# Ledger of designs, part 19: VHH binders against Uncharacterized isomerase mll1393

Target 1, 302 residues: Uncharacterized isomerase mll1393, of Mesorhizobium japonicum (q98kn6)
Amino acid sequence: MQTRNYLLYDVFTTERLAGNPLAVVLDCKGLDTIAMQAIAREFNLSETVFVLPPDNPKHKNRIRIFTPDYEMPFAGHPTVGSAIALAELAGESGAGIFVLEENIGPVRCAVSRHDGAAFAEFDLAKLPEPLQLEADPQAIGAALGLAPHEIGFENHRVAFWSAGVPYVTIPVANLEAAGRIRLDNQAWSELAPRKSEWAFASPYVYCRETVNHESAFHVRMIVPGTPSYEDPATGSAAAAFAGAIMHFDAPTDGISQLWIEQGLEMGRPSRIRLELTVQGGKLASARIGGHAVKVADGKLFI
Key: E = the ipSAE of ESMFold2; O = the ipSAE of OpenDDE; V2 = 0.75 times the mean of E and O plus 0.25 times the DockQ between their complexes.

## First folded at step 8 (VHH; framework vhh_8h63_2)

Design m6 (at its last look DockQ between E and O 0.72; V2 from the best seeds 0.00; counts 0 for: pae E 2.8 > 2)
Fold by OpenDDE, look of step 8:
Order: C-alpha cells, then sequence, then structure tokens
Structure m6 (fold): chain B 302 residues (1-302), chain A 121 residues (1-121)
C-alpha cells in the first residue's frame, strides 16, 4: 500500500462547486493501467487525471486521462485543469508556457493569472471542418422539443462541425428556447449523424442571447443516452463551434476572444474562452482556455 | 417496445465452444451498435465485445482472439461465438444496444435478461 495525494478541481470556473469537476492524482509512477482505471472508477468523475514524470525532460509532466470506463487520448477540461494544478503545485505565480505529454501527443499549455484567478489555455491540435448533415434541421429541432421558428438566428443554421470530435451545432432563437430544450433520445437516434463508430453525435445548442453580458454565446451540450446527461463545459465542442462562428459570423482578420457560457441551466455555471486567429478571412489558429479552482485535496491509500 | 432476448447459453467444458444469440426488436437494429457484456457472481458487469453499425468490432483484452462478435441485420440478430472457453468466462452474458458512448469506446445502455454460460474446469 502506498499513499498518493490527489486534488479536486472545478474547471472552466472561478467558483467552487461549479464548472466541470476533475480529479488529479499525483505521483503515479508505479501505477499500471488497471490500477488507474480502478481509481478513476472510484472517483466516478467524467475524467480523472494521473500525473507522471515526463518522457521528455523538457516537458513538465506526462498525464493520462481516464473516464470511469476507459482511457482517453485527450480532453479539454482535464488539460486545462491539470495545467493549472501543476503550475500551482510548482509555485508558478506568473505567466508560463510548458508542455504536457498526453496520449494524443505533446500539448503546449499557457498558464496565467487573470484578475487573480488561474487561467490555462492550449492550441487546438485540429482546426474545425464542416461535415455533411443529412438530417432535416427542423427535425433536429423537434428532437430537442423546439418549434421550427425557434431554430436559427440571423444567418446561423443547423450544421455539423468537427475539430476532432464532431457536434451538431444548433442555433436557437434565444435563452428561453435554449432553456426549454429536452432531448428525445429516440428521436435523436433516428436523425443524428455519428461522431464515431460507437456513438451518435451530440447536440451543441447555442444562442447569441446570454445571461452574462461578457459572454458571446450561451450554449448547452447534451450527451445522448438513457438517461441523457448535460455537460457543464465542453472544450471539444467549443473547438468545433469555432467552425460555425467562422462560417456564419465571418470575423475580421485579427485575434478575437469569445467567452462561451455553459452549464447554467444544469446548475454548474462554466465559461470557456475561445480565441480565434483569423488571417485572410480564414481561421489560422484557435485556442481553448478557462479558469480552474481547487475544491479539495486528499490522500489515496492504495 | 425495445426487446433484447438472449439464447444459447449452457454448460460447456473448458476448451470448448459456444455461440450465444440475441434477437432484437422494437428499434431499427441496423442503425445501432450492438454488443455483449457479462457479469460473474460478485463481479461488476464488464464489456466483452461490440460491433458498430458499420461492422467495426471491439473486444476486451480478456477475450480477444477467442471470441467473435457478428450481426445479421436482416434477422435483427446479434451473435457471439466463444471459442477456447475458460472457467473464468463463466458469467451471465447480456446482449446490449449501444451508440451512446464517447469517442471510440462502445457504450451500452440497454440490456436483455441474459443467458447463463458456465465453463467447467
Amino acid sequence: as target 1 above (302 residues)
Amino acid sequence: ELQLVESGGGLVQAGGSLTVSCAASGFTFSRYAMGWSRQAPGKERELVAGISSGGSTYYADTVKGRFTISRDNAKNTLYLQMNSLKPEDTAMYYCARGDYGRWDYPYFDYWGQGTQVTVSG
């Protein structure tokens, strides 16, 4: 039996008990995959991160990301949360850049402080690309319990985008419409495209009307299933959503920072910063960023 | 109403073979990933094998090379051929419907009543 420290963070928030929860297990040298998986199951959070020494000494750490059921090659809030956690552990109070090694490969992270709160961001490994949507947009809306006139705003239309993980991006008229959505899993399963061989794509609902005036968009992401569940903050979806923004809003050349509010209806308010670098009318690069706050620490006796 | 009905379970000697089947109804079978899970007494239910709507397959490491999952969409039937069976394969085997997972990992949320497979040493 060994003693290992763990941290709990709420990611994409500055408030405890909000955002997307993350467990970070430290000093995981000597743990095998079976043990990591079992520990992830014990925490029973969407993701648990296990911190290891880096393979390359120029990098900060190696992190392995587990759901309760399987290991992931990459995830947004685990990356952001881990970056902040590791920076804080190292006593780094200023802006810094370092690399986290993940299954997907090395991920460059920038950690800073904004208004006293820790902030981390990373570059998108893949820029968003449009995918073919075969389903009727009105049927898509109906599967969420929305009327035809509630789908769309301005020139925004239902679309299908991927920055590695595809999402059905669904513009809705306003906050009231967004707040009323309820996923009919059966209807959705009959219409939705696939995000993989093993799963239907998730709806990413958004509107321009926001609760917070600083937010550019209000969004909801629902994972289909029985039961379905809502994600408080979805970095991969924000990455895909960058495509929709580029297509429908056509931002001017330069750097644009957009805050996306999520998880409000489900009671875990979150904010994701999407930064777009536009050159020649095209998306040259994008970043996902957010805050994270430590909510707990403890010891594992395993 | 969604129904998954397993059959083909039984007692088999170690090293033997057995094929279990699942008859599906109440949904468009061909559109969904399907799979098998199993649960031994005192253990958690575990994924055994999955097959996507496109025919891609997934196997747990414990059964890889020994088990084969297949489907007949015309018959709305799922199969699991189990070869080189071991006593540790003894479990209730459940047919499952998927397509609600994350990334490339199969996830199932509907199961049948199961069929018992017992492997004697």
Scores: ipSAE 0.530, ipTM 0.816, lowest interface PAE 0.8, mean pLDDT 94
Fold by ESMFold2, look of step 8:
Structure m6 (fold): chain B 302 residues (1-302), chain A 121 residues (1-121)
Amino acid sequence: as target 1 above (302 residues)
Amino acid sequence: ELQLVESGGGLVQAGGSLTVSCAASGFTFSRYAMGWSRQAPGKERELVAGISSGGSTYYADTVKGRFTISRDNAKNTLYLQMNSLKPEDTAMYYCARGDYGRWDYPYFDYWGQGTQVTVSG
């Protein structure tokens, strides 16, 4: 029998029992992929992170990120939560910059304090790019239970963006429309573009109207399935969404910092900070960031 | 409505071959990843093979080189050709359809009734 320590954090929040929960399993050298997948299923959280020694000794660690069902190349809240968790374990919660190796590549993370709580941010390894969307926007709206006039606001339109994981970005008229969405999984699977050869992309619903006046956008992200699952806070989708923001809002040159609220309808309020560095009308770089708070720790007997 | 009907199971001697098939209806077959899972007596259901809408295939390590998955989109039919069968291949074989987002691994949550494959010997 082997034992491995784990940590539980709530990410993209300063409050316990909000945000996106993350399990961080420590000291995972020698643990094979089948075992990692089984452990992720056991936790049954959006993602579980497995901490490994880095390939490059100048880097902090390598991490692998699993949903209960498959491994991800990268995900936002696991990166933020892992950065904060590892910094706090090392006594580095005051400040620090380090690299986490992920399947998508090395990710530079900065950990600091923001408003008296641990905050981490990382540079996007891949900037968002548009993808071709063949689906009819009105059919997409119908799959969410919305009328055609409820799809869109201002100049924002349904689009398909990826910064590694692609999402269908779906503007809706307001909070009332966002609050009424019901995913028709069958209808969605008949019209959605693919995120991979094995899977359809998830809808990322957003509107300009927000509950928190500090927020720039209110969003919801639903993973299709039987049953479907609403994610409290989706960093990879925020990364893809930066493309839609750049395309439709065209922020002026300089640094724009935007808070994105998510998870309110499903009961885990979350806030993701998106930082856009715009140069010559183009996105030069971007960062995803947020707070995280430790909830629990323990041991796995495996 | 949505229907997956397996056929072609039976009793076969170790080392033998068998083809199972799955007739699909009630959905646009060509859009979906399809697959085969199996459940041996007293064990959990396990993924055996998958085929994407574009024809890319996945096989569990225990069946690679022995099993071949294929699809005929014109006939809405999924096939599993099983060669060099072993007693441990004995299971109920289920046709499966995937209709929600998995990144890079076939995952299915709609199943047919299954067809029994029994390998003696």
Scores: ipSAE 0.422, ipTM 0.758, lowest interface PAE 2.8, mean pLDDT 90
ESMFold2 (binder alone), look of step 8: mean pLDDT 83; pTM 0.847

## First folded at step 9 (VHH)

Design r1 (framework vhh_8h63_2; at its last look DockQ between E and O 0.73; V2 from the best seeds 0.00; counts 0 for: pae E 3.6 > 2, grease 26.2 > 24.2)
Fold by ESMFold2, look of step 9:
Structure r1 (fold): chain B 302 residues (1-302), chain A 121 residues (1-121)
Amino acid sequence: as target 1 above (302 residues)
Amino acid sequence: ELQLVESGGGLVQAGGSLTVSCAASGFTFSRYAMGWSRQAPGKERELVAGISSGGSTYYADTVKGRFTISRDNAKNTLYLQMNSLKPEDTAMYYCARGLYGRWDYPYFDYWGQGTQVTVSG
């Protein structure tokens, strides 16, 4: 008959009821994996986080991250949201750095205030690498419901990148084209490269034209399925996309901070900050960051 | 036009063996993860075994060591060899295909009509 407190945050947003929602379940020592999976299914959000005591007492906490169907070793918006939620729960309002233990390993998180709201960022554990794409770019465009002339802009071309989770990065001509995409799941499933032995990679659609003047790119990420699902904000895809940016835009040495807007078409506007540190024409390090805001809290009777 | 047609079910004595098979058509079989689920009357559907496009396998704890999933991509056929059968294995067995694959976990959202396996005591 124990109860567990939970927090609900919207991540990659400064406004409530936007961004990518995250449930953070507190004090989870003693919950087994089956229970955590069932709770994640109950929330039915992109991910649910379960907070545990750290194994190393110098670390802030251990967290486990579940989709409704399986456990993830690491995920971007859960890391950002958890870092902010745990800092706020502890009464920490200033800048700070701490480590969250995730199944991928320790993740160093920086929490601060940016634009008057709580912000967190973390270093990528793995920098993006190119992968071979065998699929015809015109067939990829057709699977999105786009004509060949709507695929690409400038020197940007369809590519396949991974910073852990691989994505097919698909440049489209403009906001109008991005707004019209409709994924043909059957066509996509027959042409897509695999992200693992169990799964096909998802399309990550982007264009240079943006709704928000401060954004560098407008993006959409659709998880194929029956039905398909559009993710409001996808940190792992932004990490992979850093490879495409490095390859096609070839930014000069130094530190660049880019805002990537996502989720506008599906009604949950989101912003992800991508920081690139370039040395000798190569990506030396990168960070994913964003804001998060508390929406609700409550109790689970489990 | 996607079809999954199971066969090979029947009655078998406890401790016995049975192979069920699934003929697949209407898609490029070798590209997809495939699997078997089962459902006893009044029970929830249970994932029994999965096999990835690359040949990696998954088994529920209740069948591990007793059941073997395999695929023949040349024949577009999925198999489940069931050994050391128990009365608790009695269920309708469904061939399954994932239209969407998950990262590290078999997920199936399309299945056939099933074939009955009954294990007597």
Scores: ipSAE 0.355, ipTM 0.724, lowest interface PAE 3.6, mean pLDDT 90
Fold by OpenDDE, look of step 9:
Structure r1 (fold): chain B 302 residues (1-302), chain A 121 residues (1-121)
Amino acid sequence: as target 1 above (302 residues)
Amino acid sequence: ELQLVESGGGLVQAGGSLTVSCAASGFTFSRYAMGWSRQAPGKERELVAGISSGGSTYYADTVKGRFTISRDNAKNTLYLQMNSLKPEDTAMYYCARGLYGRWDYPYFDYWGQGTQVTVSG
């Protein structure tokens, strides 16, 4: 038996008991994959991160990300949360840039503080691209319990975007419509495109109307299944959503920072910052960022 | 109405072979990944094998090289050919429809009633 420290963070929030929860297990040298998977299952969070020494000494750490069921090559809130956690452990109070080694490869992270709150961001490895959507947009809306007139706002229409993980982006009329959505899993599965050989794409519902005036969009991401569940903050979806924003809003050249509020309806308010660098009317680069706050620490006796 | 009906289970001696089938209805079978899970007495249900709509396959380490999952979309039928059966393969085998995963890992819903496979030592 060995004692290892762990941290619990709420990611994409400055408030405890909000955001997307994350477990970070420290000093994981000597743990094998089986043990890590078992520990992840024990925590039973969407993701648990295991921190290791880096392979490259120029990098900060190696992190391995596990769901309760499998290891992931990359995930947004684990990256943001880990970056903040590691920076705080190191006693870093200022802005810092370092690399986290993940299964997907090295991920460049920038950590800073805004008004005393820790903030981390990373560059998108892949820019969003449009995908073909064969399903009828009205049928898509119906699968969420929305009427035809509630689908779309301004020039925004149902679309399919991927920045590595594809999402069906579904604009809705307002907060009221967003708040009423209920996913019919069967209907959805009959309509939705695939995101992989094994899974259908998830709906990413958004509207221009927001609860917080500082937020550019209000969004909901529902993971279909039996049962389905709602994600409080979805970085990969925000990445894909950058494509929709570019297509429909056509932001001017320069750097734009957009806050996306998520998880409000499900009781875990979150905010994701999407930064877009636009050059010549095209998306040159994008970043995903957010805050994270430590909510607990403890010891594993494994 | 969604239905998955398993068949083909039975008693077989160790080292023997058995094929179980699953008849699917109530959904567009060809659109879905399908899979088999099993549950032994006192144990949790575990994934045995999966097959995507495109024909890609997944196998648990415990059955790799011994089991083969296949599908006939024209018949809306899923199959699991089990060879070199072991007593530890004894379980209720459930047909499952693949719905969604967080990444590339399959998740299943709407399990059938199962078919019992018993392997005697």
Scores: ipSAE 0.469, ipTM 0.791, lowest interface PAE 0.9, mean pLDDT 94
ESMFold2 (binder alone), look of step 9: mean pLDDT 85; pTM 0.861

Design r2 (from m4 with D104G; framework vhh_8h63_2; at its last look DockQ between E and O 0.77; V2 from the best seeds 0.00; counts 0 for: pae E 4.6 > 2)
Fold by ESMFold2, look of step 9:
Structure r2 (fold): chain B 302 residues (1-302), chain A 122 residues (1-122)
Amino acid sequence: as target 1 above (302 residues)
Amino acid sequence: ELQLVESGGGLVQAGGSLTVSCAASGFTFSRYAMGWSRQAPGKERELVAGISSGGSTYYADTVKGRFTISRDNAKNTLYLQMNSLKPEDTAMYYCARGLYGRWGYPTNFDYWGQGTQVTVSG
């Protein structure tokens, strides 16, 4: 029997008991995949990270990312949370730029300290691309419990985008409309585009009106299911959303950073920073980032 | 009205074969991942096989190489061909409709049939 230390972080937040929770299991050399999956199921968080020695000694660590049911090649808040957790474990020399090895490949992370919680960001490996949406936008609104006039604002329209994981991006009129959404799982399942052969894409609801004046957008992301699940903060969806921002807002050349607020309605306020680098009217690169804070630590007896 | 109706269960000798089927109605069958689960007396329900909307398949290790899941979208029917049956395959077999769950796998089934009994004598 081995013991493993773990850390619990809340990611995309400067406040404990907000953001997207992440378990980080340390010193995982010698754990096999079955054991990692069982531990992830035990935590029953969106994802659990398992920290391993790097294959390349120039890299910080290898990490493996598991949902309770399967291993993922990459995920947003696990990358941000792990980068911060590992940097904090390393003390003063831990901040800076380093690489985490993930199943999708090496991920370049930058960790910095601000007053309070540390901040991390990573480069998107894949920029957002538009996907064809066959579903009627008004039917999509109805599946959320909204009337046709509540769908859209300015020139923003329902669209389908992916930067690896596809999302149906759904503009809604304001905070009041966003606050009233209730996903009809049956209706959604009958009209939604696919995320994969196994699953339908999730709705990513957004509006220009925000609760936090520093935020550019207020968003909600609901994973269809019985019951459905609202994610506190969804990095892969923010990555896909960058495509909608580029398409509908068409920001001018340069680097811009914007905050996206999420999780407020479900009770875990979160903030994701999206950095866009625009060159020649096109998105040249993007980054996803945020803060994270340690909530707890402990020991697994396994 | 959404319904899953299993049929084709029965008594079979060890080493024999049996096909169970599931008639689906009340939803757009071709859009969903589907699966077969089983529950033997005194045991937990076990996912046996799954098939995606696009035809990709999953099998539990205990049945790999012996069981084949398939679907006929034109007939709204799910099938499980069971070969080389063993006494430990004795169980109630349930047809299930998969739904994209919290973690993106069809293990979050939202509708179940009443089941069909498969008994393997040995």
Scores: ipSAE 0.201, ipTM 0.650, lowest interface PAE 4.6, mean pLDDT 89
Fold by OpenDDE, look of step 9:
Structure r2 (fold): chain B 302 residues (1-302), chain A 122 residues (1-122)
Amino acid sequence: as target 1 above (302 residues)
Amino acid sequence: ELQLVESGGGLVQAGGSLTVSCAASGFTFSRYAMGWSRQAPGKERELVAGISSGGSTYYADTVKGRFTISRDNAKNTLYLQMNSLKPEDTAMYYCARGLYGRWGYPTNFDYWGQGTQVTVSG
């Protein structure tokens, strides 16, 4: 039996008990995959990160990301949360850039402080691309319990985008409509495109009306299933959503930062920052970022 | 109305073979990943095998090399060929629809059949 320290962070928030929760297990040298998987299952969070020494000494750390069921090659809030956690452990108070080694490869992270709150961001590995949506947009809306007139705002229409993970982006009229959404799993499954051979794409619902005036969009992401799961903050979806923003809003050249509020209805308010670099009317690059706050620390006796 | 109806269960001797089937109706069968789970008395239900809409398969470690899951979309039917059966394979076998995963991998089902009993004698 060994003792290892762990940290709990709430990611994409500055408020404890909000955002996406993350467990970060430190000093994981000597743990095998089986042990890591078991520990992840014990925490029973969407993801648990295990911190290892880097393979390349120029990098900060190697991190392995586990769901309760399997190891992931990459995930947004684990990356953001780990970056902040590691920076704080190192006593870094200023802006810094370092590399986290993940299964997908090295991920460049930038950590900074804004008004005393830790912030981290990373570059999208893949830019969003449009996918073909065969389903009727009105039927898509109906699957969420919305009337036809509640689907869309301005020139925004139902679409299908992927930045590695595909999402059905569904614009809705306002906050009231967004708040009434209830996913009919059966209806959705019959209409939705697939994100894999095993699963259908998830709806990413958004509206221009926001609770927080600083937010550009209010969003909800619901994973179909029994039961369905609503995510408080979905980085991969925000990445895909960048495509929709580019297509419908056509931002001018330059760098723009958009805050996306999520998780309000499900009781874990979150905010994701989407940074878009636009050149010649095209998305040249994008970043996902957010805050994270430590909510707990402890020891594992394994 | 959604229906999954299992058949083909029965008593078989250890080392024997058995094929169970599942007739699906009330939904677009070809769109869904399907799977077999089993539950023995006093034990939790466990996933045995799964098959994607595209025909990719996965198996529990306990049945790898012995069981084969397949589907016939034209017949809306799911199959599980069980070879080299063991007494520990004794269970109620359930057909299940909609292999969904919170992270995009098969972790749960949204609809189940009533099951077919498979008993393997030692």
Scores: ipSAE 0.644, ipTM 0.860, lowest interface PAE 0.7, mean pLDDT 94
ESMFold2 (binder alone), look of step 9: mean pLDDT 84; pTM 0.851

Design r3 (framework vhh_8h63_2; at its last look DockQ between E and O 0.92; V2 from the best seeds 0.00; counts 0 for: pae E 3.1 > 2)
Fold by OpenDDE, look of step 9:
Parts: structure tokens; sequence; C-alpha cells
Structure r3 (fold): chain B 302 residues (1-302), chain A 120 residues (1-120)
């Protein structure tokens, strides 16, 4: 039995008990995959990160990301949360750039502070691309319990985008419509495109109307299944959503930052910053970023 | 109404072979990944094999090389060919539909099961 420190962070928020929760286990030398998986199951959070020394000494750390069920090659809020956690552990008070080694490969992270709150961002490894949607948009809306007139706003229409992970992007009329959605899992499964051989794509519902005036979009992401559940903050979906924004809003050349509010209906308010670099009317690069706040620390006796 | 009806179970000697089948109805079979789970007395239900809508397969380590999962979409039927059966393979075998949440087999609907008994 060894003693290891762990941290709990709420990611994509400055408020404790909001955002997407994350466990970060430190000093994980000597833990094998089986042990890490078991620990992740014990925490029972969407993701648990295990921090290791980097393979490349020029990098900050190696991190391994586990759901309660399996190891992931990459995830947004674990990356953001880990970056902030590690920066804070190092006593870094200023802006810093470092690399986190993940199963997907090295991920460049920038950590800074805004108004005293820790902020981290990373570059999208893949830019969003449109995918073919076979399902009828009205049927998609119906699967969420929305009427035809509630689907869409302005020129935004139901679409299918991927920045590595595909999402069905579903514009809705307003906050009231967004707040009323309920996923009919059976209906969804009959309509939804796949994101993999084994999984259906998730609905990413969004509207222009926002609760917070600083937010550009209000969104909800529901993971289908029995039962379905809602994610408070979904970086991968925001990445895909960049494609929809580019297509429908056609932002001007330059750098634009958009805040996306998520998780409000489910009681875990979150904000994701999407930064778009547009050149010649095309998306040249994009970043996902957000805040994170430490909620707890403790010891594992494993 | 969603239905999964298993058949083909029975008693077989160790080293023998058996094929179980599952007739599916009430949903678009070809759209779903399907699979088999089993539950032995006093044990938890465990994943045996899965097959995606595209035909990709997954097997538990305990059955790799011995079991083969397949599907006939035209017949809405799922199959599990079991070879080199062992007494430890004795269990109720359940046909299952994947609810499509994860990038590996994870089931939400189950049939009533078919009993497979392997004698030593």
Amino acid sequence: as target 1 above (302 residues)
Amino acid sequence: ELQLVESGGGLVQAGGSLTVSCAASGFTFSRYAMGWSRQAPGKERELVAGISSGGSTYYADTVKGRFTISRDNAKNTLYLQMNSLKPEDTAMYYCARDYGRWDYPYFDYWGQGTQVTVSG
C-alpha cells in the first residue's frame, strides 16, 4: 500500500461545485493500467487523470485519462484541468506554455490567469469538417421533443460536424426550447448517425439566446443511451461546433473568441471558450479553453 | 415492441460445439451493434462478444479463438458459434442490443436468455 495525493477540480468554471468535475491523481509511478482503471472506477467521475513523469524531459508531464470503464486517448476538460492543476502545483503565477503527453500524443497547453482565475487552452489537433446527415432534421427535432418551428434560428440548420468526434449540431429557437428538450433515446438511435463503429453521435443543441450576456451561445450536450445523461461541458463538441459557426455565421478574418455556456439546466454551469482564427474566410486554427478551480485535495491509500 | 429471442442452447460435452441464435424485432436491426452476454450461477453477467453494425467484432479474453459472433441483417438474426466449449462456459446466454454510447460493446436491451450447459 502506498499513499498518493489527489486533487479534485471543477473544470470550465470559476465556481466550485459547477463545471465538469475531474480527479487528478499525482505521482502515479508504479501504478499499472488495472490499478488506474480501478481507481477511476472508485472516483466515479467522467474522467480521472493519472499524472506521470514525461517520456520527453522537455515536456511537463505524461497524463493518462480514464473513465470508470476505459482509458481515453484524449479529452478536453481533463487536459484543461490537468494543465491548470500542474501549473498551480508548480507555483506558476504567470502565463506559461508546456506540453502534456497524452495517448493521442503531445498536447501543447497554455496556462494563464484572468482576473485571478486560472485559465488553460489547447489547440485543436483537427479542424472541424462537415459530415453527411442522413436523418431528417425535423425528425431529429422530434427526437428531442421539439416542434418543427423550434428547430433553427436565422440561417442555422441541423448539421453534422466532426473535429475528431462527430456531433449532431442542432440549433433551436431560444432558451425556452433548449430548456425543454428531452432525448427520446429510442427515436434518437433510429435516426442518429454514428460517431464510431459502436456509438451513435450525440446531440449538441444550441441557441443564440443566452443566460449570460457574455456568452455567444447556450448549449446542451446529451449522451444517448439507457439512460441518457447530460454533460456539463464538452470540449470536443465545442470543437465540432466551430465548424457550424464558420458555416452559418461566417466570421470575418481575424481572431474571435466565443464563450459557450453549458450545463446550466443540469445545475453545473460551465463556460467554454472557443477561439477561432479565420484567414481568407476559412478557419485556420482554433483553441478550446476554460477555467478550472480546485475543489478538494486528499490522499489515496492504494 | 422490442424483442430479442434466443434459441439453440442445450447440454454439450466439454470440447463440443454449439451455436446459439437470436431473433430480433421491433427495431432496425442493421443499425445497431449487437452482442452476447452470459451469466453463470452466482456470478455477474459478463460480456462475451459484440458485433458492430459494420461487422467489427469484439470478444472477451475468455472466449477469444473459440467463439465467433456473426449477424444476418436480412434475417434480423444474431449468432454465436461456440467451439471447444469448457465447463466454465456454462451459463445463461443473453442476446443484447448495444445502445450505442461507448466505443465498445455496451448493452441496454436483453433477451430472456438460452441456457448452455457444458459437462465435464
Scores: ipSAE 0.587, ipTM 0.831, lowest interface PAE 0.8, mean pLDDT 94
Fold by ESMFold2, look of step 9:
Structure r3 (fold): chain B 302 residues (1-302), chain A 120 residues (1-120)
Amino acid sequence: as target 1 above (302 residues)
Amino acid sequence: ELQLVESGGGLVQAGGSLTVSCAASGFTFSRYAMGWSRQAPGKERELVAGISSGGSTYYADTVKGRFTISRDNAKNTLYLQMNSLKPEDTAMYYCARDYGRWDYPYFDYWGQGTQVTVSG
């Protein structure tokens, strides 16, 4: 039997017991893929990260990211949480800019302090692009349990965007409407576009009205299924949502930093920062970032 | 009413072939990935094969090269052609619908199954 140390972080939050939880398993050289998958199943969190030595010695580490059921090439909160966890293990010298090797490729991370708490951010590898949505917006609203007048606000309309993982972005009138959504999984599966040949895209519900004064948008992301799963904080969806923001709000040239609140209804309040760099009326680059806080550590006897 | 009805099971000699089929109703068949799972007595149910809405296929290592999954969207029917059957293939075979939650086969609805028995 071998033991492995692990860390538990809550990501996209400065408060423990909020945000999106992440397990970070340390010193994973020699651990095979089957074992990593089994450990991720044991934690049963959205994702578990396995820290490995880097292939390139100039990089900080290699990480592998697993859901309970399969390995991912990249994911937002695991990258933010891992960057902060590794920087904190290194003490003061761990802050700064470094590269985490992920299956998608090298990911450049910046770790710093914002408002006295550890903060990490990374550049989007792919900027959002629009996708064709054939589904009727009113049918989409009905699948969420909402009336037609509750879908949309200002010039925002239901759309389909991807910065790697596509999402159906669904504007709703206000917080009251967002709070009442209940996904009809059967209706959704009959009308939703696909994110892959195996899976339907998930709804990403948003409104301008927010609970926190500093937030630009209130959002909810529901993974369809029986039962549905609501994600506390979804970095890939915020990346896709940047496309909707660019299209409908058309921010002026320069750098805009937007806080997106998520997870409030499901009981794990989270905040994702989306940074947009606009040049000539177009999105030149974007960053996803957030805080994370250590919750626990321990040992696995495996 | 959502319904998956398997048929075509039976007794077959080792080395033989058998095709099982699944009639689907109550949903828009062409929109969903589909698959086959099996369960032998005293064992856990295992994924055998899957086919996406677009026709891409997946097979468990234990059946690769011997089994072929296919679908006929015009007839709302899923098939599993099983060749070179072994006694170890003896199981109840279940037609399954993939809800479409993940980027891999993940079944959320199952038929009652059809028995395949391979004798040697």
Scores: ipSAE 0.405, ipTM 0.746, lowest interface PAE 3.1, mean pLDDT 91
ESMFold2 (binder alone), look of step 9: mean pLDDT 82; pTM 0.828

